# VH-VL binders against q9fi13: the designs that were tried, part 5

Target 1, 266 residues: q9fi13
Amino acid sequence: ASLSPEVSPLLRAAHHTVDNYVKSGMIIGLGSGEASDFAIRYLGQQLGSGSLHNVVGVPMSARSASEAAKYGIPLEYYRDGVQIDFAFHDADAVEENTLIAVIGRRRSSQEDDYILKQKSIVKVADEAVFMIKEEQYKAGLEGSIPVLVQSLNWLAIAEEIDDLYLGDAEVWRRASVENEGPLGGDFPIVTSDGHNILDVIFTTPIRSLADLATSLDKIDGVVDHGLIIKTRCTVVIAEETVVRSVTLQTSALEGGVRTYGQTLQK
Short names: E, the ipSAE of ESMFold2; O, the ipSAE of OpenDDE; V2, 0.75 times the mean of E and O plus 0.25 times the DockQ between their complexes.

## First folded at step 7 (VH-VL; framework fv_lerdelimumab)

Design P3 (at its last look DockQ between E and O 0.01; V2 from the best seeds 0.00; counts 0 for: pae O 13.4 > 2, placed apart)
Fold by OpenDDE, look of step 7:
Structure P3 (fold): chain C 266 residues (1-266), chain A 122 residues (1-122), chain B 109 residues (1-109)
Amino acid sequence: as target 1 above (266 residues)
Amino acid sequence: EVQLVESGGGVVQPGRSLRLSCAASGFTFSSYGMHWVRQAPGKGLEWVAVISYDGSNKYYADSVKGRFTISRDNSKNTLYLQMDSLRAEDTAVYYCARDLPFTWGRGYFDYWGQGTLVTVSS
Amino acid sequence: SSELTQDPAVSVALGQTVRITCQGDSLSSYYASWYQQKPGQAPVLVIYGKNNRPSGIPDRFSGSSSGNTASLTITGAQAEDEADYYCNSRDSSGKHLYVFGGGTKLTVL
């Protein structure tokens, strides 16, 4: 039976995520975004009802922390050495087959400071889930890739990136105000760590996010980027009437053969 | 060496005006947002105003909004604070401070002047 | 009101560790910066962001954050560390773009 079209697909994805991956006693990385809000809310409800017990959340943003607090989820804040059993997060896009996720496309000043934290929490978690809509899962992704760079020489770094992807992408420094030019206006975004954020906006399909990540990591002055490569990762795709789950399994074989499992839930 | 030198402080009566200056040297002044921060005698620090690197954007604390005007002359490497309608509560040492390049930052004031004392008294 | 609150005074024995804490709603969304001020002198930036030290600041200074709090830690306090310490952050209330804590006077015993 098809799910009611009146229910938000992301709500279904969130419920699916909590029901299938969260267990009592876990320390959970709490993602940021619409689906994560739903997941946090549902998690809080499950704790309140007694269906789950002794769950602790590690928020990836102020937004997730606030939501978790609202619904009575005990919190631990991210620090070095923290153990995380599971993490869920909203992704802006996910590359088909590789399940490499893009995060940080949102131009919220509150979220900009958390890109690195989000990436760190997802990576340290034993298992992770990205929640997305159907249109966000595809091969040959287009759109913006966030790149954190040193603020002192951001222009030189931006020029280097622009040269590398000339004809395929434009480079914009993220601004605090909307509709600013590529230089980021009068008050460009500076993270609390002193970084600028460059949006590398691809107007042609990206051939390989893995290659892109590798290329960006080689550029001097690049601090990090919004690409997440996570082993033991599942993508929960919110479709109109169903939730689809795609899991990346790293085979122990030397050749890096990736096996994919798909579960359809109606 | 980065240097910031405030001037223009003094004793003034309530309702009067005063203009402060901050002379910058040792860096590309036109590349940095600049701030004013004040400190009343025996009290804590209070943020006052910020101006963008090119002077196109300005922000003020509510306590001084409508009375104070921040400006800059990049050709002279100088930051200004025009203070109108001065009140007794405006009595403070006024500091100019540098922010990150091309931004008003998030409270990253890496260099400060020595400050100039403004006393508003009848 | 996105006010930042600090203890007005703390003390530490020479060579010991002290933690100065700042609390406020803004700190849940933004990192803090910390400033040292000695009598008759201008403030000096000592910590900013997650845990960044400007050039010239000793490594005994460190920063941390948790929830709606930020902390400055001095590991192995020296006599010269006696000063007032102020936290600063963006103001989430909209009343001010930036806000300072009330300051903490650190005495080294």
Scores: ipSAE 0.000, ipTM 0.480, lowest interface PAE 13.4, mean pLDDT 88
Fold by ESMFold2, look of step 7:
Structure P3 (fold): chain C 266 residues (1-266), chain A 122 residues (1-122), chain B 109 residues (1-109)
Amino acid sequence: as target 1 above (266 residues)
Amino acid sequence: EVQLVESGGGVVQPGRSLRLSCAASGFTFSSYGMHWVRQAPGKGLEWVAVISYDGSNKYYADSVKGRFTISRDNSKNTLYLQMDSLRAEDTAVYYCARDLPFTWGRGYFDYWGQGTLVTVSS
Amino acid sequence: SSELTQDPAVSVALGQTVRITCQGDSLSSYYASWYQQKPGQAPVLVIYGKNNRPSGIPDRFSGSSSGNTASLTITGAQAEDEADYYCNSRDSSGKHLYVFGGGTKLTVL
């Protein structure tokens, strides 16, 4: 029933996601990343074989659109009022218990334009799945949190963020080339909407991603950030030989299921 | 090797002007915020002014605001301090200082020049 | 404006541990940086942020902070550590304003 353990863990997570969350007739947000590429390929195969019918994809990026076109998935483009039944996306990390996801850590300079669109599609979807590697599912996350800012006052905004997290994080303006200094060099990233990206790089564990999101949202000139809070979501964790899923649940008074229930999948 | 060399100090009467220069070498000057810090004879350090990497943002201590102007020429790798309406209390050694490379905009002064003496006396 | 207060002088015997303190309202919100200055020379950064040491600074130098107090600790003090030490931090009265403490003269006996 499941793919061999010798297959890539992310491939296994992608197949699990399509098999358990995609139904015929859905409009599906198509994420970006290695696991999302596998999921798009598998979805296309299921449409071609007739195992799924009438599925339409809404791509989150040029990468997603390209993969979907390659495998024959009909596309609809994101706009106000589009209904999205389900979305899947690669996450860079997920906080235990809250299932708050981090997206938009630097992978490719071409993908920097899509952070807002990815977040918007995930949030508008009725249900979402984040696919991650086992080591990125934990409490006390460290590393980069991307923040999109107005370019006109980027330095003042960056200094305000730095003031909040002095000693715990550094704030770097994302550059179009790697290994530039914290100011982003001569050619900093400017998105098509005219935004800069600030990487807030934590070197100590973050106590609460929810509190971090709240603090960033209060800063004048912050457009958005790479933290996603989604009420109907599941995290599909690619372990070496198995797939594990974690979903947000509400306990009942007498029958009882627990928040953050865990399901082991093969 | 990072080097900062101040020049333009001297003896001047109250009410007159001086322009200080700081020549930078050994690093990409246009990527760094720059500061002026002064030290009166026998006294401690006093922060004076900061200018952003591109020159678009400038901030001053209250003691010099309206009289001093910080500026930079990134094509010449040079930082400046125009000092107008000088007073006796401006007598000090003036240092230029660079921020730490991995912590921008925080006043972590990782390299300093040797300083130039300004004496304001009648 | 805010002030950063340092004791004007402190002594330490060779090989002993010494702690130089810096107090001010802004230190509840911002970390201090620490500068060593020998006579006739420019200051040298020795500690910044929470406890970050620039390249070339011996690991006997460390920093800490609690409440509105920042501290520079020198473990196993050596004769070459004799100098004036200044703390610096953001002035709580305004953005991008900075303030230095009055300085502490360290004498190594």
Scores: ipSAE 0.000, ipTM 0.454, lowest interface PAE 12.6, mean pLDDT 86
ESMFold2 (binder alone), look of step 7: mean pLDDT 91; pTM 0.943

## First folded at step 8 (VH-VL)

Design Q7 (framework fv_lerdelimumab; at its last look DockQ between E and O 0.01; V2 from the best seeds 0.00; counts 0 for: pae E 14.4 > 2, placed apart)
Fold by OpenDDE, look of step 8:
Structure Q7 (fold): chain C 266 residues (1-266), chain A 122 residues (1-122), chain B 109 residues (1-109)
Amino acid sequence: as target 1 above (266 residues)
Amino acid sequence: EVQLVESGGGVVQPGRSLRLSCAASGFTFSSYGMHWVRQAPGKGLEWVAVISYDGSKKYYADSVKGRFTISRDNSKNTLYLQMDSLRAEDTAVYYCARDLPFIWGSGYFDYWGQGTLVTVSS
Amino acid sequence: SSELTQDPAVSVALGQTVRITCQGDSLRSYYASWYQQKPGQAPVLVIYGQNNRPSGIPDRFSGSSSGNTASLTITGAQAEDEADYYCNSYDSSGNHLYVFGGGTKLTVL
């Protein structure tokens, strides 16, 4: 049943996330994206009304910091050793069952520089939530996987990745200007840490994001990628009229093989 | 204070029709989805139907689909349940209930009326 | 359509803790809500979401979920807690249906 006003499914997901996971006194990683904007706003409202108190936000991007400031949420910046009780973030996609999240697909100069920070904050948090729409939750994901690489030998790294996924994916260096071709033109994106971003664009369903992550991690020159594997992770899925959640509890990491225990949470 | 008051219940013969009303007050009626839930004498709760805030979406339990029609008049702050082709198994106390505003899709009914009794008997 | 199952009756001694459990496939994906009903009265929402209490509900009421189950826990049962308790969740097998458990009669001894 739809309530007034008619709202975005992601707004529902955001409210669900705050109402079910945020508690007074928490330090919270503040994600970036449409759903995160909604969550931050709602969080600010709850603090203002007195429903919540003594909550501090750790923003994952300039966007989230700006929104949090606008709505009066006290902020602390991410640093080594920071304790985070809970984090929420928008994902571009989530693999069914494993709950591995894809981030960083959006080509925004503002977001590109924060991929590593976002991953770090999500990973350090005791518990994390990814907010997505129904169509973003599926098995056999397609589309682009961002890969951060060393700028010095990016072409060699790109070639290696291209060879590894020949026939299944194309590799594009992310450009500052759209439509510059696979090499990224004359103005490739360079992160503040000096990395290029390769978009590995799969045109066939990816069999396993876990295997993909493992494979990418083995390539020399790969700094990181847009795949997040998080224990104590919940995916909040906004459907047309309902919000549902799926929770993952990781049982064991043995010999590089990750076994996932899925507790489907309400 | 939120109030829901059901009316229109009574005794009817099988095959007949009955229309229930739920008068709402104490909140912005047009902003909330509304439900009908029924309870047969000595039995448990059964969800019947839901209508969106603007009436654009309606869903029914299989047991009443094709026979019952949920509707609302937001200008009158009133929820309705038109019950056609009534059966003995439709005998129950019928409750109207408000949908929770911030969480969707898991049977969240935060306010209930006191109910109105519908008896279908020969 | 999915079903929710509850024990028809449970008992608890005054001041003790009792857990009422609801089981069903829908609970793997959707939160349960819990309702208290006393004789001759309308149901009252007591727990929703992960562990949310509406205003006016005592803090001795709590909710939890695991796998295909949801539970309502009363920590320190009071005499006034004697009632029927129903769980509810969304059923996606149809067109946005809702389903109630069969109800649990709680007796406080």
Scores: ipSAE 0.005, ipTM 0.497, lowest interface PAE 10.2, mean pLDDT 88
Fold by ESMFold2, look of step 8:
Structure Q7 (fold): chain C 266 residues (1-266), chain A 122 residues (1-122), chain B 109 residues (1-109)
Amino acid sequence: as target 1 above (266 residues)
Amino acid sequence: EVQLVESGGGVVQPGRSLRLSCAASGFTFSSYGMHWVRQAPGKGLEWVAVISYDGSKKYYADSVKGRFTISRDNSKNTLYLQMDSLRAEDTAVYYCARDLPFIWGSGYFDYWGQGTLVTVSS
Amino acid sequence: SSELTQDPAVSVALGQTVRITCQGDSLRSYYASWYQQKPGQAPVLVIYGQNNRPSGIPDRFSGSSSGNTASLTITGAQAEDEADYYCNSYDSSGNHLYVFGGGTKLTVL
């Protein structure tokens, strides 16, 4: 009612997220992406108007930090032991019902260095919201799953992954320059920690993101990947004219089987 | 192929104990929450117990609380149900069932064993 | 209420559509899952969440929910669909954290 159907679906999702999940006094993980940009802008507006007080942002990327600075959100930078009450982020896709999120698909070469930080902040937060477009919320996801690997052994690791998913996926080393083929050309992406990114590109539906994450975690030389398993989370789905949210059913069991509605103060 | 194989069922007198086992294969057992579900002869399904993927959290139906203990050994890919002070109403086929990985307790039992029969009779 | 209520029996003509319902207060807050059990066999998950089918379940099976009611719909029922069907849900209000309905015997005529 407050925003018309003609407003961008992601803008509507961002407003919903801030209005329903952000409270005064919180330390909030600030995600990256179009919906996160809208959420950061709106949060800054709420702080400026006095509708929210004492909110501190922990940015997940340089993009998030820049956006927050533009709108006057006080920043704290992520470090071991930081308390984060809530985090929001643009996921690239979310598996229906499990709410396992995919992050780190190629959107900007500047964001490639933040995949691990984004994942760390989301996992550390007490609660998380993923904001996605309707078409990115489904069972049987396809497409790229980014995997961070040790640079020295990247080819052997890529071959091991390829053997696991022969016929279902192609493994490409992410390049700084587009269209450099599966080896990543002369200028592959190297993160600040010295890692390559392998894009595992599924051309058939992935039956279980959980099994994929488990298989990747077992491979020697895989540092981490773009699959986020978060037990206390909600996905906010930007539909054409309405916002829908789905909260993970098992979140009621975290902290006790007989309770639902854990507070942010625990 | 995911497989769950229950064992340890049999005929016992009231007040005695049994230990059920569920051998798991074809998946990473230590990533999944596990349940026991039972079915009395000619009756419907009844949930019994759940254990989290790492074994840190355990929950029971009130009908068995204090008498049954769920446990797991992730190094052996085995789920257990220790059943003490058995009663006639515990007579049932006992199934082990798999939950979602890491996000245990969803109630989506996507794979079941074939069950093991426990008969508690004088 | 923490109880899930199902009709004990439903019949459908071969090739026709049938809906099996499950009612309970917990379904206002939690999704149901649906299980098919044929004589002498273990249950098989056929629908979870709002309307997700596990691999190997025919697309004639679908699920829906509204208010305190969940429904399993079989479009174009086949002889092999004859079975008992159970709904299951999380139930925070009772002493049985996962509650099954009493089951519905589907007969395909």
Scores: ipSAE 0.000, ipTM 0.472, lowest interface PAE 14.4, mean pLDDT 84
ESMFold2 (binder alone), look of step 8: mean pLDDT 90; pTM 0.936

Design T1 (framework fv_masavibart; at its last look DockQ between E and O 0.01; V2 from the best seeds 0.00; counts 0 for: pae E 22.9 > 2, placed apart)
Fold by OpenDDE, look of step 8:
Structure T1 (fold): chain C 266 residues (1-266), chain A 122 residues (1-122), chain B 110 residues (1-110)
Amino acid sequence: as target 1 above (266 residues)
Amino acid sequence: QVQLVESGGGVVQPGRSLRLSCAASGFTFSSYAMYWVRQAPGKGLEWVAVISYDGSKKYYADSVKGRFTISRDNSKNTLYLQMNSLRTEDTAVYYCARDLPFTWGSGYFDYWGQGTLVTVSS
Amino acid sequence: QSALTQPASVSGSPGQSITISCTGTSSDVGGYNYVSWYQQHPGKAPKLMIYGVSKRPSGVSNRFSGSKSGNTASLTISGLQSEDEADYYCSSYTSSSTLVFGGGTKLTVL
């Protein structure tokens, strides 16, 4: 019987996020993932105890909505024109220095349908936090970049993407079941918005996520992708014993100077 | 207001050709994928073809593949359907439809024209 | 491709709630959250009422709602009005990367 239950590093990240960024009276985007679950739970506890009051959540997924409901957080559904003060979300990876986040790598039917919603909420929020583990924060990211494409002509789009990144990446259509082929088998995932999801799997380090995003946006038939570029963004990194936060601050009006702040909290 | 107006329908013999047009107004035509959907008399709906916003990509139902060609002229805000080698089973009201906004090529049709009747009979 | 199965007709009185079913297979309705519903009045063009199983386009009454369980999607119309009398068609994405429609349901308001 291991005496001290190992506290999840992501739990610490979640608590850090709520304690430092959530204030009474805020409308907050509720992210999706393990860290977000912790954050939502903790937020609910804070509301129940009276430490926080008059907080409303905007869920980014069915998962987050369900979790929030369980813990008694009042919810408002996302709609155009909604003002969100703060948002937190789990990222699959974050590029070092730029703090560009990758989302949507998780192959769960519950998450695939919410990639666009997650991006929208994070972008509209005044301030946002991505919660990640230490291994998810690095330069030269590899792995899958989700790309949402038109479903009816997905193959042509996939071919174009494949050609564009020939030698560096493979393009796979996401399937509901594990399959061995890049075409996604007989059961490709189709989002409620009518999109297929292509996983662009990089086998070499990506030089620039920003450039990748720009490149993908130029491809006809690409609807969106799993890259989030957010100003006023903080990455909360869950290390084994400490939480580290990296903040991208866009200095005021004129010069576009990005300032980076790092805070270590035990 | 979004308007779609189909024209070019009529009675033709099997094996003949017909060209349908759809005039669009009330929205930025060049920003939307467009569709043809048909409905046989007293029957349900059938998707026919889709074309991307710039006309670079086209996709067809198996029932019309190789016989029909979808095209568009964005300068004229007009969608076309060239129908070759017509068959009796092609008899239908043909609708042009607009793609749902912000979901290009979704396969959802948010606006429809009034339709034009094509009758293929010997 | 086999059409989705809809009842030929349904009826209800004003103010009632009715449901129209759309039954497919695991290769269409059951396999994807890609179900749409269209309303068509006699001699008129179809109108999109529901997309993505349960999403309403702008301008569509909140009396219309969509759901799905297993291989069956459902359109529910609450507070039935005379103007709701129309044909209703469901559609779904298929594993063959195409769209399939149901045979349509005639709704009569009594």
Scores: ipSAE 0.032, ipTM 0.624, lowest interface PAE 3.6, mean pLDDT 88
Fold by ESMFold2, look of step 8:
Structure T1 (fold): chain C 266 residues (1-266), chain A 122 residues (1-122), chain B 110 residues (1-110)
Amino acid sequence: as target 1 above (266 residues)
Amino acid sequence: QVQLVESGGGVVQPGRSLRLSCAASGFTFSSYAMYWVRQAPGKGLEWVAVISYDGSKKYYADSVKGRFTISRDNSKNTLYLQMNSLRTEDTAVYYCARDLPFTWGSGYFDYWGQGTLVTVSS
Amino acid sequence: QSALTQPASVSGSPGQSITISCTGTSSDVGGYNYVSWYQQHPGKAPKLMIYGVSKRPSGVSNRFSGSKSGNTASLTISGLQSEDEADYYCSSYTSSSTLVFGGGTKLTVL
């Protein structure tokens, strides 16, 4: 947990997020993950007490929907043209300054099928919050970047990505079983939309997530990837004793760090 | 047995063109990225170009970009280097090389040809 | 692009061990485990001796070993023999997705 108080850092980040960003009457994208579970629970408690009213959730996954139902949050399902005032989500990592988020690293049968939906809901929301622990917020990110690809062309797409990042990354097709090779074995993950997932595993610091996203978007047969670039977003960072936030479009009152697209602080 | 044999080198005047070939045998050519590497007289090794297994991706050293074109014909197991607008500084032995089979485009050349000499002089 | 720095020459007597250095930057040798070493006898094509910093291809003597510390890769030849007299080149990929070679080291067996 923490030096003090008795609650976990992610629970504090979740409470901060609900208290500062959720207002009565909102339609809210409900993220997936430990911090999102805490936020959904707390939101349900606020609705039950009457501190908030007329909030409707749009779940990003089966996990989010289950948590919302457990705590009595009314649901509306994601569909084209849905209006979402605010969304919160757990990120696996966030690039310092740009606030570009990485999602889809947490391999689970429950989450692999929802990477696109999670990204879509965050992007369509008017404003978004990513909740992370302090070690997940840094410059020079490493590790896996999930890339969804057409299954028929996956090997050629993997070779193209490997060419772009030769010496920096390994490309692995995600498998449904844990100890498969880079080709994904006999049982690769196939999403309900018929896509394979390529894990582009960086062993060196990534210079720019924005450039990486641009390069991936240009590859024929790439459907989408786990990088989220959001114009209006805040990262709520759970540190050992405090919670802080960093906003791309922030005032000094939110305790923000100067980030990509901000005006100069006074 | 893996074998790479370069041909097409010779003496040529600046501004002219040459086409190098590399005949491959003893392996599944269409599964491998292929490289050209050159060595000027009395000098070290310099990477020139690489082509992906199916020919869809090509990359060049800055010193030859826009003048040289790498290509392959997988039905003939042959790698090519079209060299246009040759300069005296292009004088070198040109090697074709195969990438190591365990990684894609790693630049670990486990087999090399014997090279073909290109001399560009007036 | 960065060039890899090798000593111009190194010498040793039969039976000794010698080490050839290859110094780059954090954008090549220091940042990646894609370092290779090539042996080239006069008039011959290069031969791969070490790849992936420290791995030997089949048919390469265990007298050859490779290592890396920071931005410097090293090739060590133990039990030096007359046949080891050659030029040695290191190579690395760079953060610009290019391939660079060192300038080469002439090994003389005395």
Scores: ipSAE 0.000, ipTM 0.356, lowest interface PAE 22.9, mean pLDDT 84
ESMFold2 (binder alone), look of step 8: mean pLDDT 93; pTM 0.936

